VH-VL binders against q9vpl3. Designs and how they scored, part 386

Target 1, 224 residues: q9vpl3
Amino acid sequence: RGKINIQRPKAPHYERARVVAVTQPKYPELPKAKSCFKTRAERTQQQQENPYNEIIAREVRNWLDHSRLVAFFHLSSITADDIFRVRVQLHKQNLHLKSYGSKIIEQAVKNTRYEAIVPLFHSNHCIVFSPDPEKTAALLRIVRRVPQMVLLGGIVEETMLSRNQLVAYAQMPGLHAVQAQLVQTLSQAPGHLIQQLQAHQNSFVQVLDVHAKNQMNEETPKST
Short names: E, the ipSAE of ESMFold2; O, the ipSAE of OpenDDE; V2, 0.75 times the mean of E and O plus 0.25 times the DockQ between their complexes.

## First folded at step 13 (VH-VL)

Design C131 (framework fv_imvotamab_arm2; at its last look DockQ between E and O 0.38; V2 from the best seeds 0.60)
Fold by ESMFold2, look of step 13:
Structure C131 (fold): chain C 224 residues (1-224), chain A 120 residues (1-120), chain B 112 residues (1-112)
Amino acid sequence: as target 1 above (224 residues)
Amino acid sequence: EVQLVQSGAEVKKPGESLKISCKGSGYSFTHYWIGWVRQMPGKGLEWMGIIYPSDSYTRYSPSFQGQVTISADKSITTAYLQWSSLKASDTAMYYCARLDYGDYFGFDYWGQGTLVTVSS
Amino acid sequence: DIVMTQTPLSSPVTLGQPASISCRSSQSLLHSYGNTYLSWLQQRPGQPPRLLIYKVSNRFSGVPDRFSGSGAGTDFTLKISRVEAEDVGVYYCMQATQFPYTFGGGTKVEIK
């Protein structure tokens, strides 16, 4: 019952098999069709108009580079007092709650393997960073009492995980299981490794899209 | 628990150099910006610049560009404000303050201030 | 540079009565991502500044609920619903929407 049995955990092998079973990623149409027709003055002006965003993106990159756990949440309306209480609880566990504009995040992850996370930030959101991937269980325990924060997915040890994969990861005993999974993935033949990474990104995006769709439908049933 | 502790008051003569410090504790020092703010006697607040201690990226107010140097030593969680040649007009209270673009987008914690007096 | 103009320069107030401080910016403080990065700071006599309000209207932790912020665009207000003796000091608005960061000139709140 379920994908992880506490008596005989199989999660790392199931996640590997899932990654290799998915189809190759689909490449979307280029988002900036007009960029090749812009004048030099417009391109220079556009570049210069974003230097402040690059300064803030520096902070986002620093969090990403020094966090072995990153979790993405949709954030519903919440009071400043309530979000502060959550931030304090998370901080006690070395979990750091942040929120950045979607364009800042997009600029921070540009030309990296993490570009696939950008669609997560089209709605109100927050991010939890931590250097301690073993704190994933504590994170999920704290936020289960915070219905305004809805888990979308995450990154553990530079590997993108779906919501379900992150929940399954939280049940794993110790860092040794995570490191063993990463070493096994990197030891595969080069062609197989490329296919696994591409399939993992596609699976992650698909799960996040379903969650965003479910969230939209869940907001429909208002009384009166 | 977040605390910014600045070095003590300084009395200097014009032309002397000075380096004042701001030590951060109770938080992850390298993930937060440190800004410096001047308050001249009986006057308001002036932003001097900010530094990101993780990589020492620094941004100055145009009014202070070339007049001071902002630096940090992340191994001892300390930021610095430095003059190579003090002027009498540098007499002021100097504050350091923490900034995080991911939370409050403002200076959330402040040091106690360092009074710098420059007189002949 | 965005110029921040505060009024009044001094606000003498009877203990227990409200106070209202205005801050006008020379340009809109609305950032391209939909937030307005205006903060309010309090500086009590002989003390460093402290954060009261961030992003126009959000109280920082430990700030009494008698403090409230409002406004949009270029016009912002800090209100103290019931002034207490500990509220004496100088209040500054500050913008972080663009470099250089700039402060208002300050408003001194005093008990009459």
Scores: ipSAE 0.739, ipTM 0.879, lowest interface PAE 1.0, mean pLDDT 80
Fold by OpenDDE, look of step 13:
Structure C131 (fold): chain C 224 residues (1-224), chain A 120 residues (1-120), chain B 112 residues (1-112)
Amino acid sequence: as target 1 above (224 residues)
Amino acid sequence: EVQLVQSGAEVKKPGESLKISCKGSGYSFTHYWIGWVRQMPGKGLEWMGIIYPSDSYTRYSPSFQGQVTISADKSITTAYLQWSSLKASDTAMYYCARLDYGDYFGFDYWGQGTLVTVSS
Amino acid sequence: DIVMTQTPLSSPVTLGQPASISCRSSQSLLHSYGNTYLSWLQQRPGQPPRLLIYKVSNRFSGVPDRFSGSGAGTDFTLKISRVEAEDVGVYYCMQATQFPYTFGGGTKVEIK
């Protein structure tokens, strides 16, 4: 009598299988929770009617208006823990990571100078705000370690920048550094000029000295 | 470090006016909401209302609407809770707390509380 | 208004043992934005409330890993895996899904 493999029971005879299939209690399909099947569109429409939209939109607008650096990121399969870690790192640099819904962003920027950012918010996104545009390099350094955060673009000093432009901006020396360099260069210019002027004078004196020496040598009578 | 420092304990009589304060520091005061929460002696927490300091936009709980006034002075990073006429029933601990809709959608930092005692 | 009901009212726990607190809402706390805005707060004796958990299951900064939040819809749970002496206090759930914001009645955690 072949050991009945309880782990892999032999498929019942065709007739038995039919009887079992027909006698299986048909449990009424649990009413599909209407909430699980709401189309993205329906969810979006419900978001428009939410009283929170105005409240949160006000906050978003305020962040935009008071930030000199704004960076937009796509989030790809990032965990809550990872976001938290990044947030802490950014916060240490006075960079503020925020996440808002697309509809909130739309409402916040409607009829404003920021309306052009709306197309960036089609998926999971986050925004980093900073009052200091010099923190762009720090931001990029931190985000570089987070592959789940993809830079889409940003706003620096009221100018919208592409991803590439933002990266280029981060590589540039800060305005103050450039100004300092300029001042240094300008401060060296007089010194160089003085040196050049002195060089000419020195050369002239040398020529005169040579001339004087030659004249003295010519005036020395060859005492034959 | 984010800190909310509230004014000291108050002892008042019924009918008197009172204004208590909550000073924020260590963060951008104008970017975060401030809420007030009441805790009666030996009781739970009750949400009173919130204010956005940037433009002083305010929302109240229906239970506290018209009973108190929430205000803010962004120049000194301070929020206020005030009564025009105190009642004995206003005896409670009052907390201010910071609210961030962009991250937590809750009160992340709290003041130390202000005890208000109203007795005849 | 959304009514938040916490159970138990009191939870005496032995040091090192787990604790569990339940919070039920009268309505679903799922917001139209797709998030559930439930928070857990801890209030130690003589101290202000402190944020522990936000959005059902996220630990706030500085919160030990022994604290965890779970749940969905109308049923939520705060768990402490190993209760320490410093965990004594009253715990509150709070909903921020709609105005007015409402708190649970609180659960007092005590050491046996």
Scores: ipSAE 0.605, ipTM 0.806, lowest interface PAE 0.8, mean pLDDT 87
ESMFold2 (binder alone), look of step 13: mean pLDDT 92; pTM 0.943

Design C132 (framework fv_imvotamab_arm2; at its last look DockQ between E and O 0.38; V2 from the best seeds 0.57)
Fold by OpenDDE, look of step 13:
Structure C132 (fold): chain C 224 residues (1-224), chain A 120 residues (1-120), chain B 112 residues (1-112)
Amino acid sequence: as target 1 above (224 residues)
Amino acid sequence: EVQLVQSGAEVKKPGESLKISCKGSGYSFTHYWIGWVRQMPGKGLEWMGIIYPSDSYTRYSPSFQGQVTISADKSITTAYLQWSSLKASDTAMYYCARLDYGEYFGFDYWGQGTLVTVSS
Amino acid sequence: DIVMTQTPLSSPVTLGQPASISCRSSQSLVHSYGNTYLSWLQQRPGQPPRLLIYKVSNRFSGVPDRFSGSGAGTDFTLKISRVEAEDVGVYYCMQATHFPYTFGGGTKVEIK
């Protein structure tokens, strides 16, 4: 009596297989929750009718209007915990991480100077706001440690900047530092000028001295 | 640190007017919504309404529409809740709270509360 | 208005034991943007409410890890893994998906 391999049962006879196939209870396919298959477009359309859109759009607009630094980021598979950690770090630097729906942003910036940012919000995104443009370097430093946050671009002092431009901006010395350098340079200029003027005078005096010495030597009669 | 400090307890008679205050500090007052919540003695929390201090845009719960007035003075970072004519039924603790739609979509910081007692 | 129903009304718990609070909404709290704006608040005796959980499962700053939120659609749960003495108070769920915002009736957590 061949050991019935319970791990690999022999395929039933074709007749039995047919009977089993026909007698298998056809479970009604659970109605595919319409919510799971709503196309991105359908989801987007439903978003337009939400009474909260106006309320939230007002907030977004206000952040944009009062921020001197705005940075836009794409979020790639970031966990809630990671976002929280980043938020805390940013907050310590007076950087405010916010996340809004794309349609809300669209509504907020419609017919405004910020309308050009709409194409940046096609995927999961977040925005960092700051009243201080000097915090750009700090922002980038923090974000560098978060590979899930990809810089897309930003607004600094009402100027739209690309990713590369924003990075370049962060590397520049602050306005005050540049001003200080300028003042220092300007303060050194008179000193240099004086030195140059004195150098010429000194050279002239030296030449005169040499000339005078030569004249004195010529006037010394060779006492034969 | 984010703080909301409310005005002190009030004892009033029916028919009197009242205005209580909520002062925000430690954050940009104009960027966050302020909401008011009522808690009657021994009861739960009731959402009353919200105000955006930047432009004083206000929304009320239908239950409180016309019953109270919410206002704000952004120059002194203060929100207000006021009654034109108090009723005994207005006896409650009133809380102000900060609301942020960009992060929590809820009330993240709360005032200490203002007890309003309306008795004859 | 969205009706938020909390159960139980009272939850006597032994110190160190877990607690669970349920919140049911009369309608789905899933926003059109895909987020669910449900929050949990704690109100200790004589204190104002404090935010514990936002967006169903996210802990607010300073909230201990013994607190956790879960749920979807219309059913939500707050869990305390190990109840401490400081956890005594009333807990509220709040929905902000639909206007006007509404609170649950509250659940009183007490120590046995």
Scores: ipSAE 0.537, ipTM 0.784, lowest interface PAE 0.9, mean pLDDT 87
Fold by ESMFold2, look of step 13:
Structure C132 (fold): chain C 224 residues (1-224), chain A 120 residues (1-120), chain B 112 residues (1-112)
Amino acid sequence: as target 1 above (224 residues)
Amino acid sequence: EVQLVQSGAEVKKPGESLKISCKGSGYSFTHYWIGWVRQMPGKGLEWMGIIYPSDSYTRYSPSFQGQVTISADKSITTAYLQWSSLKASDTAMYYCARLDYGEYFGFDYWGQGTLVTVSS
Amino acid sequence: DIVMTQTPLSSPVTLGQPASISCRSSQSLVHSYGNTYLSWLQQRPGQPPRLLIYKVSNRFSGVPDRFSGSGAGTDFTLKISRVEAEDVGVYYCMQATHFPYTFGGGTKVEIK
């Protein structure tokens, strides 16, 4: 580096907007007369464009519905070669880097439980999907070397997490993921609860054994 | 690692039915679209349609609507292109290709092709 | 339907020399959300097509850096900076901005 800029890059617009929205009081919206009564030409144009946008939105919705880990990033200017290298590294960890138009994402999540993610996409962005929520730590390790990708937040096991919550989740042992699965099992139909607890008993013992090994390794570091 | 393997060449007569296959491997089959592309002898490429194997949603090119059926069986990671009644003008090479709207927005991986010959 | 017109139809090139292929669309390929979904495909003799360039100018995995794409709106170019023997084949542009997806008629690159 020939020139040093010691100031941190400006924070992602989405994270700032989210914090402001939480602390800002809501006021009644004024009636918007034209919002209630679309013209025939406007309705026809929207209908004609929906089929193509809906095809792409269908893909987005399928990835959201079949991923236990979804992470949202602000994406600064990056070369195609650099993003390709990141994509390859992520793919080795079963992490899938995607980018869609913001209006497509808005259409994909409309009238779904994911609608709250829409504010994250008014600037340049990308999304990482995975069926493996335990790969969150690997995701964060890989993107730490990519300053162009700035974490905004994510979804883990259908629960929306802020940036800080997702980082905290990544630092937990695998017990949290097993406990979340157990809690979800306990919320299912009451008549068969005991049978499902017995099915998960073996995996719970395995997680406790890994946790005990991790605590032993943490207690005896090489740097005496 | 991503592979699309198509069924072998076919020689048919006009009026016969045919179903050719495209087996995907090395990726999550239900998360990507499969498109079919025709190449007539000595000619360029023509898009026929696409299918999303997760829910079997299909979209056809207007030129092929009603002339072919695109389907998929996600349990064996296979897409199909089929005719109920072949015509001599259906003689062509048929490719399947994977469509990606989230990475490349285009056909990133292609099958080897299936030559269909329809002659009297 | 969007018509994609490629020029030239045939491009005989001396080994090691550059080649340039033009593709023009009948309408703008800029999507309503700002992206341009124009791809370039290579079909070597006896082989299926393969993706070379996506989104106008981005090289696909494993594509040598002698291939480059450029253009905007309705006018696009594929360049091969130094043609090698393995580059012989037919090159197609394809648009995915509008349904139905359409291809150019192809440009045959061959060694003189």
Scores: ipSAE 0.727, ipTM 0.873, lowest interface PAE 1.2, mean pLDDT 80
ESMFold2 (binder alone), look of step 13: mean pLDDT 93; pTM 0.946

Design C133 (framework fv_imvotamab_arm2; at its last look DockQ between E and O 0.37; V2 from the best seeds 0.51)
Fold by ESMFold2, look of step 13:
Structure C133 (fold): chain C 224 residues (1-224), chain A 120 residues (1-120), chain B 112 residues (1-112)
Amino acid sequence: as target 1 above (224 residues)
Amino acid sequence: EVQLVQSGAEVKKPGESLKISCKGSGYSFTHYWIGWVRQMPGKGLEWMGIIYPSDSYTRYSPSFQGQVTISADKSITTAYLQWSSLKASDTAMYYCARLDYGDYFGFDYWGQGTLVTVSS
Amino acid sequence: DIVMTQTPLSSPVTLGQPASISCRSSQSLKHSYGNTYLSWLQQRPGQPPRLLIYKVSNRFSGVPDRFSGSGAGTDFTLKISRVEAEDVGVYYCMQATEFPYTFGGGTKVEIK
């Protein structure tokens, strides 16, 4: 877990392998042998700090910083024509499909709150960015028809969500309905039966009012 | 529709300064790189450098480092290429192009070009 | 710098016949983590370049399916299965695997 120019500690596959790797003997030898090991380690560090990868990582950070919705997918083999069709469908909803190498993602999120996403990119993948978190439902509807894209999870409003949490988020009513439900819940007074009954009645009225407004908004023609 | 519209042709004398422009539209200007490419008369294409308009980060080809300045003004979605002192050897067509590392790794959309002629 | 060498320099082709353009790089264009960042551009007479093929073999939007790309490592090919009059122009390969980005010298395709 160091800086970007440090190879991240990766757990050995097995405990026996970890012990063997740590306990491998270092025999006394001439300084040039130690220099050789340092040279290889230095070359590895320089390769991990590849300036070209850092330039591309800048683009990834820009997308992450300006996206209130980020969704991560496993990507199976797909033709360029098919992925282009999906990209066009997503773009109509202000959803931006991108794919970056795993090394690029690692450099982009090193020493940031997003480091936890790195394991998602060790296999073939793609990412969808959007400034519009309310488009999560549209995203899931579009990719449902794309079996090559398998949802792994996402980020909504800077909060990491699992696959199931993201699906649940997509099913939530509009923001106003969620805020209204919270207000009704907070207006309940503990220990007051009459206030509890009024809160339940107000909750029903509020849900019906939001539903009616959503119906009227859906019926209104939208200009393009 | 993604469009890159460049400023018009220029006729200059050696030693004069020049700034040409490339205005992007139909896409999120700050999320994509803009590159500049030179084409000398009857010759091929040469990459000059790129800029990321979000933060104005710039990278130049070694052949053009110190010879030109690449800049951008994201408030008007415009990138610039400029010379402080033109030479006759700067006579060429100059293109701007959009670069996307997220999928294409190539210049996917190009401006129409700006012809710069430098002669006495 | 990665040198990109195109052959032939000029390719006169009978209308309706196939054309093949070769591009060779001085080192592998395969990036450490997978993709090979070679693209093909077309420049029709008096027009700016346009993208045809990206990442070796992927056709860009609106490019006819008579254009195809192939290759690996250092050797790449652009093929036009049936040359049309509108295909006249100069074709360039370009690498974006490392800085500086470099282009091939161009191949002029013309109808004979």
Scores: ipSAE 0.637, ipTM 0.838, lowest interface PAE 1.7, mean pLDDT 79
Fold by OpenDDE, look of step 13:
Structure C133 (fold): chain C 224 residues (1-224), chain A 120 residues (1-120), chain B 112 residues (1-112)
Amino acid sequence: as target 1 above (224 residues)
Amino acid sequence: EVQLVQSGAEVKKPGESLKISCKGSGYSFTHYWIGWVRQMPGKGLEWMGIIYPSDSYTRYSPSFQGQVTISADKSITTAYLQWSSLKASDTAMYYCARLDYGDYFGFDYWGQGTLVTVSS
Amino acid sequence: DIVMTQTPLSSPVTLGQPASISCRSSQSLKHSYGNTYLSWLQQRPGQPPRLLIYKVSNRFSGVPDRFSGSGAGTDFTLKISRVEAEDVGVYYCMQATEFPYTFGGGTKVEIK
């Protein structure tokens, strides 16, 4: 009696296979879990005018109006825990990460100078606000460690910047540093000028001295 | 650190007016909503209303509409809850709490509470 | 108004054992924006309420991992995996999906 290989059971006779196939409980296909990813379109359509929109839009406007640094990010498959961690890090730098719906943003910026940001909010997005534009470098440093956050652009001192421009801005020395450098340079200029003026005077005196010495030597009668 | 500090306990008689305060610190006071919550002795929490300190926009629970006034002074980062005429039924603990719609959509930080006792 | 119903009213628990609190809403708490604005609050004796969970399942800063929130639609649950002595107090669910905001009646967690 051949050892029944329990690891590779012989395929049942075709009749048995048929019966087994027919008697297998047809589990209702779990409704294809409508991919929890409601298409962006479906999410956008269901955003009916909620009385909250006005309330939240007010908050968004206030953040925009009082922030000197605003950065827009796309969120790619980021977990709640990851967002929380980033939020904590940002908060330590007085950077405020907020997330609002696209419709709320649209309502908030409608007929304002910020209306141009609406196209940035087509997917999962977050906004980072700061009262200090000098925190741009810190922001970028933190976000670099979070691959799920993709910088789209920002507003710095009421100027809309592209992603590249924002990165470039972060690399620039702060206004105060530049001012300090300028002051330092300007403070050195008088010293240099004085040195140059003194150099000319010294040179002139030297020339006069040489001339005087030469004249004295010429007036010394060759005692024959 | 975010802190909400409320005014001290109050003992009043029916018919008297009262204004209690909630001072925020450690955050931008004008960017977050402040809500007031009542807790009667031995009872649960009741939402009273909210205010946006930036422009003093206010919303009340229907149960508290016309019964109290919520206000704020952003210059001193303080929110207020006031009664024009207290009733014995107003005896309760009153909490102020910060509300953020951008993150939690809930009350994330709470004051220590102000006990109001109204007795004849 | 959305009515929030919590069960049980009282939950005596042995130290180290799990606890579970249920919160039911009279209507769906799913907001038009797709989020569900349900929060859980803890109030220890003689203290103000403290935020534990926001948006159904997110732990607030400083909240131990033994606390977890779950649920959808109208049914929500707060779980404590291992109850500690410091967990004694009253727990409230709160909905912020519609005005007026409403709280559950509270569940008192006590140590046996």
Scores: ipSAE 0.478, ipTM 0.750, lowest interface PAE 1.0, mean pLDDT 87
ESMFold2 (binder alone), look of step 13: mean pLDDT 92; pTM 0.940

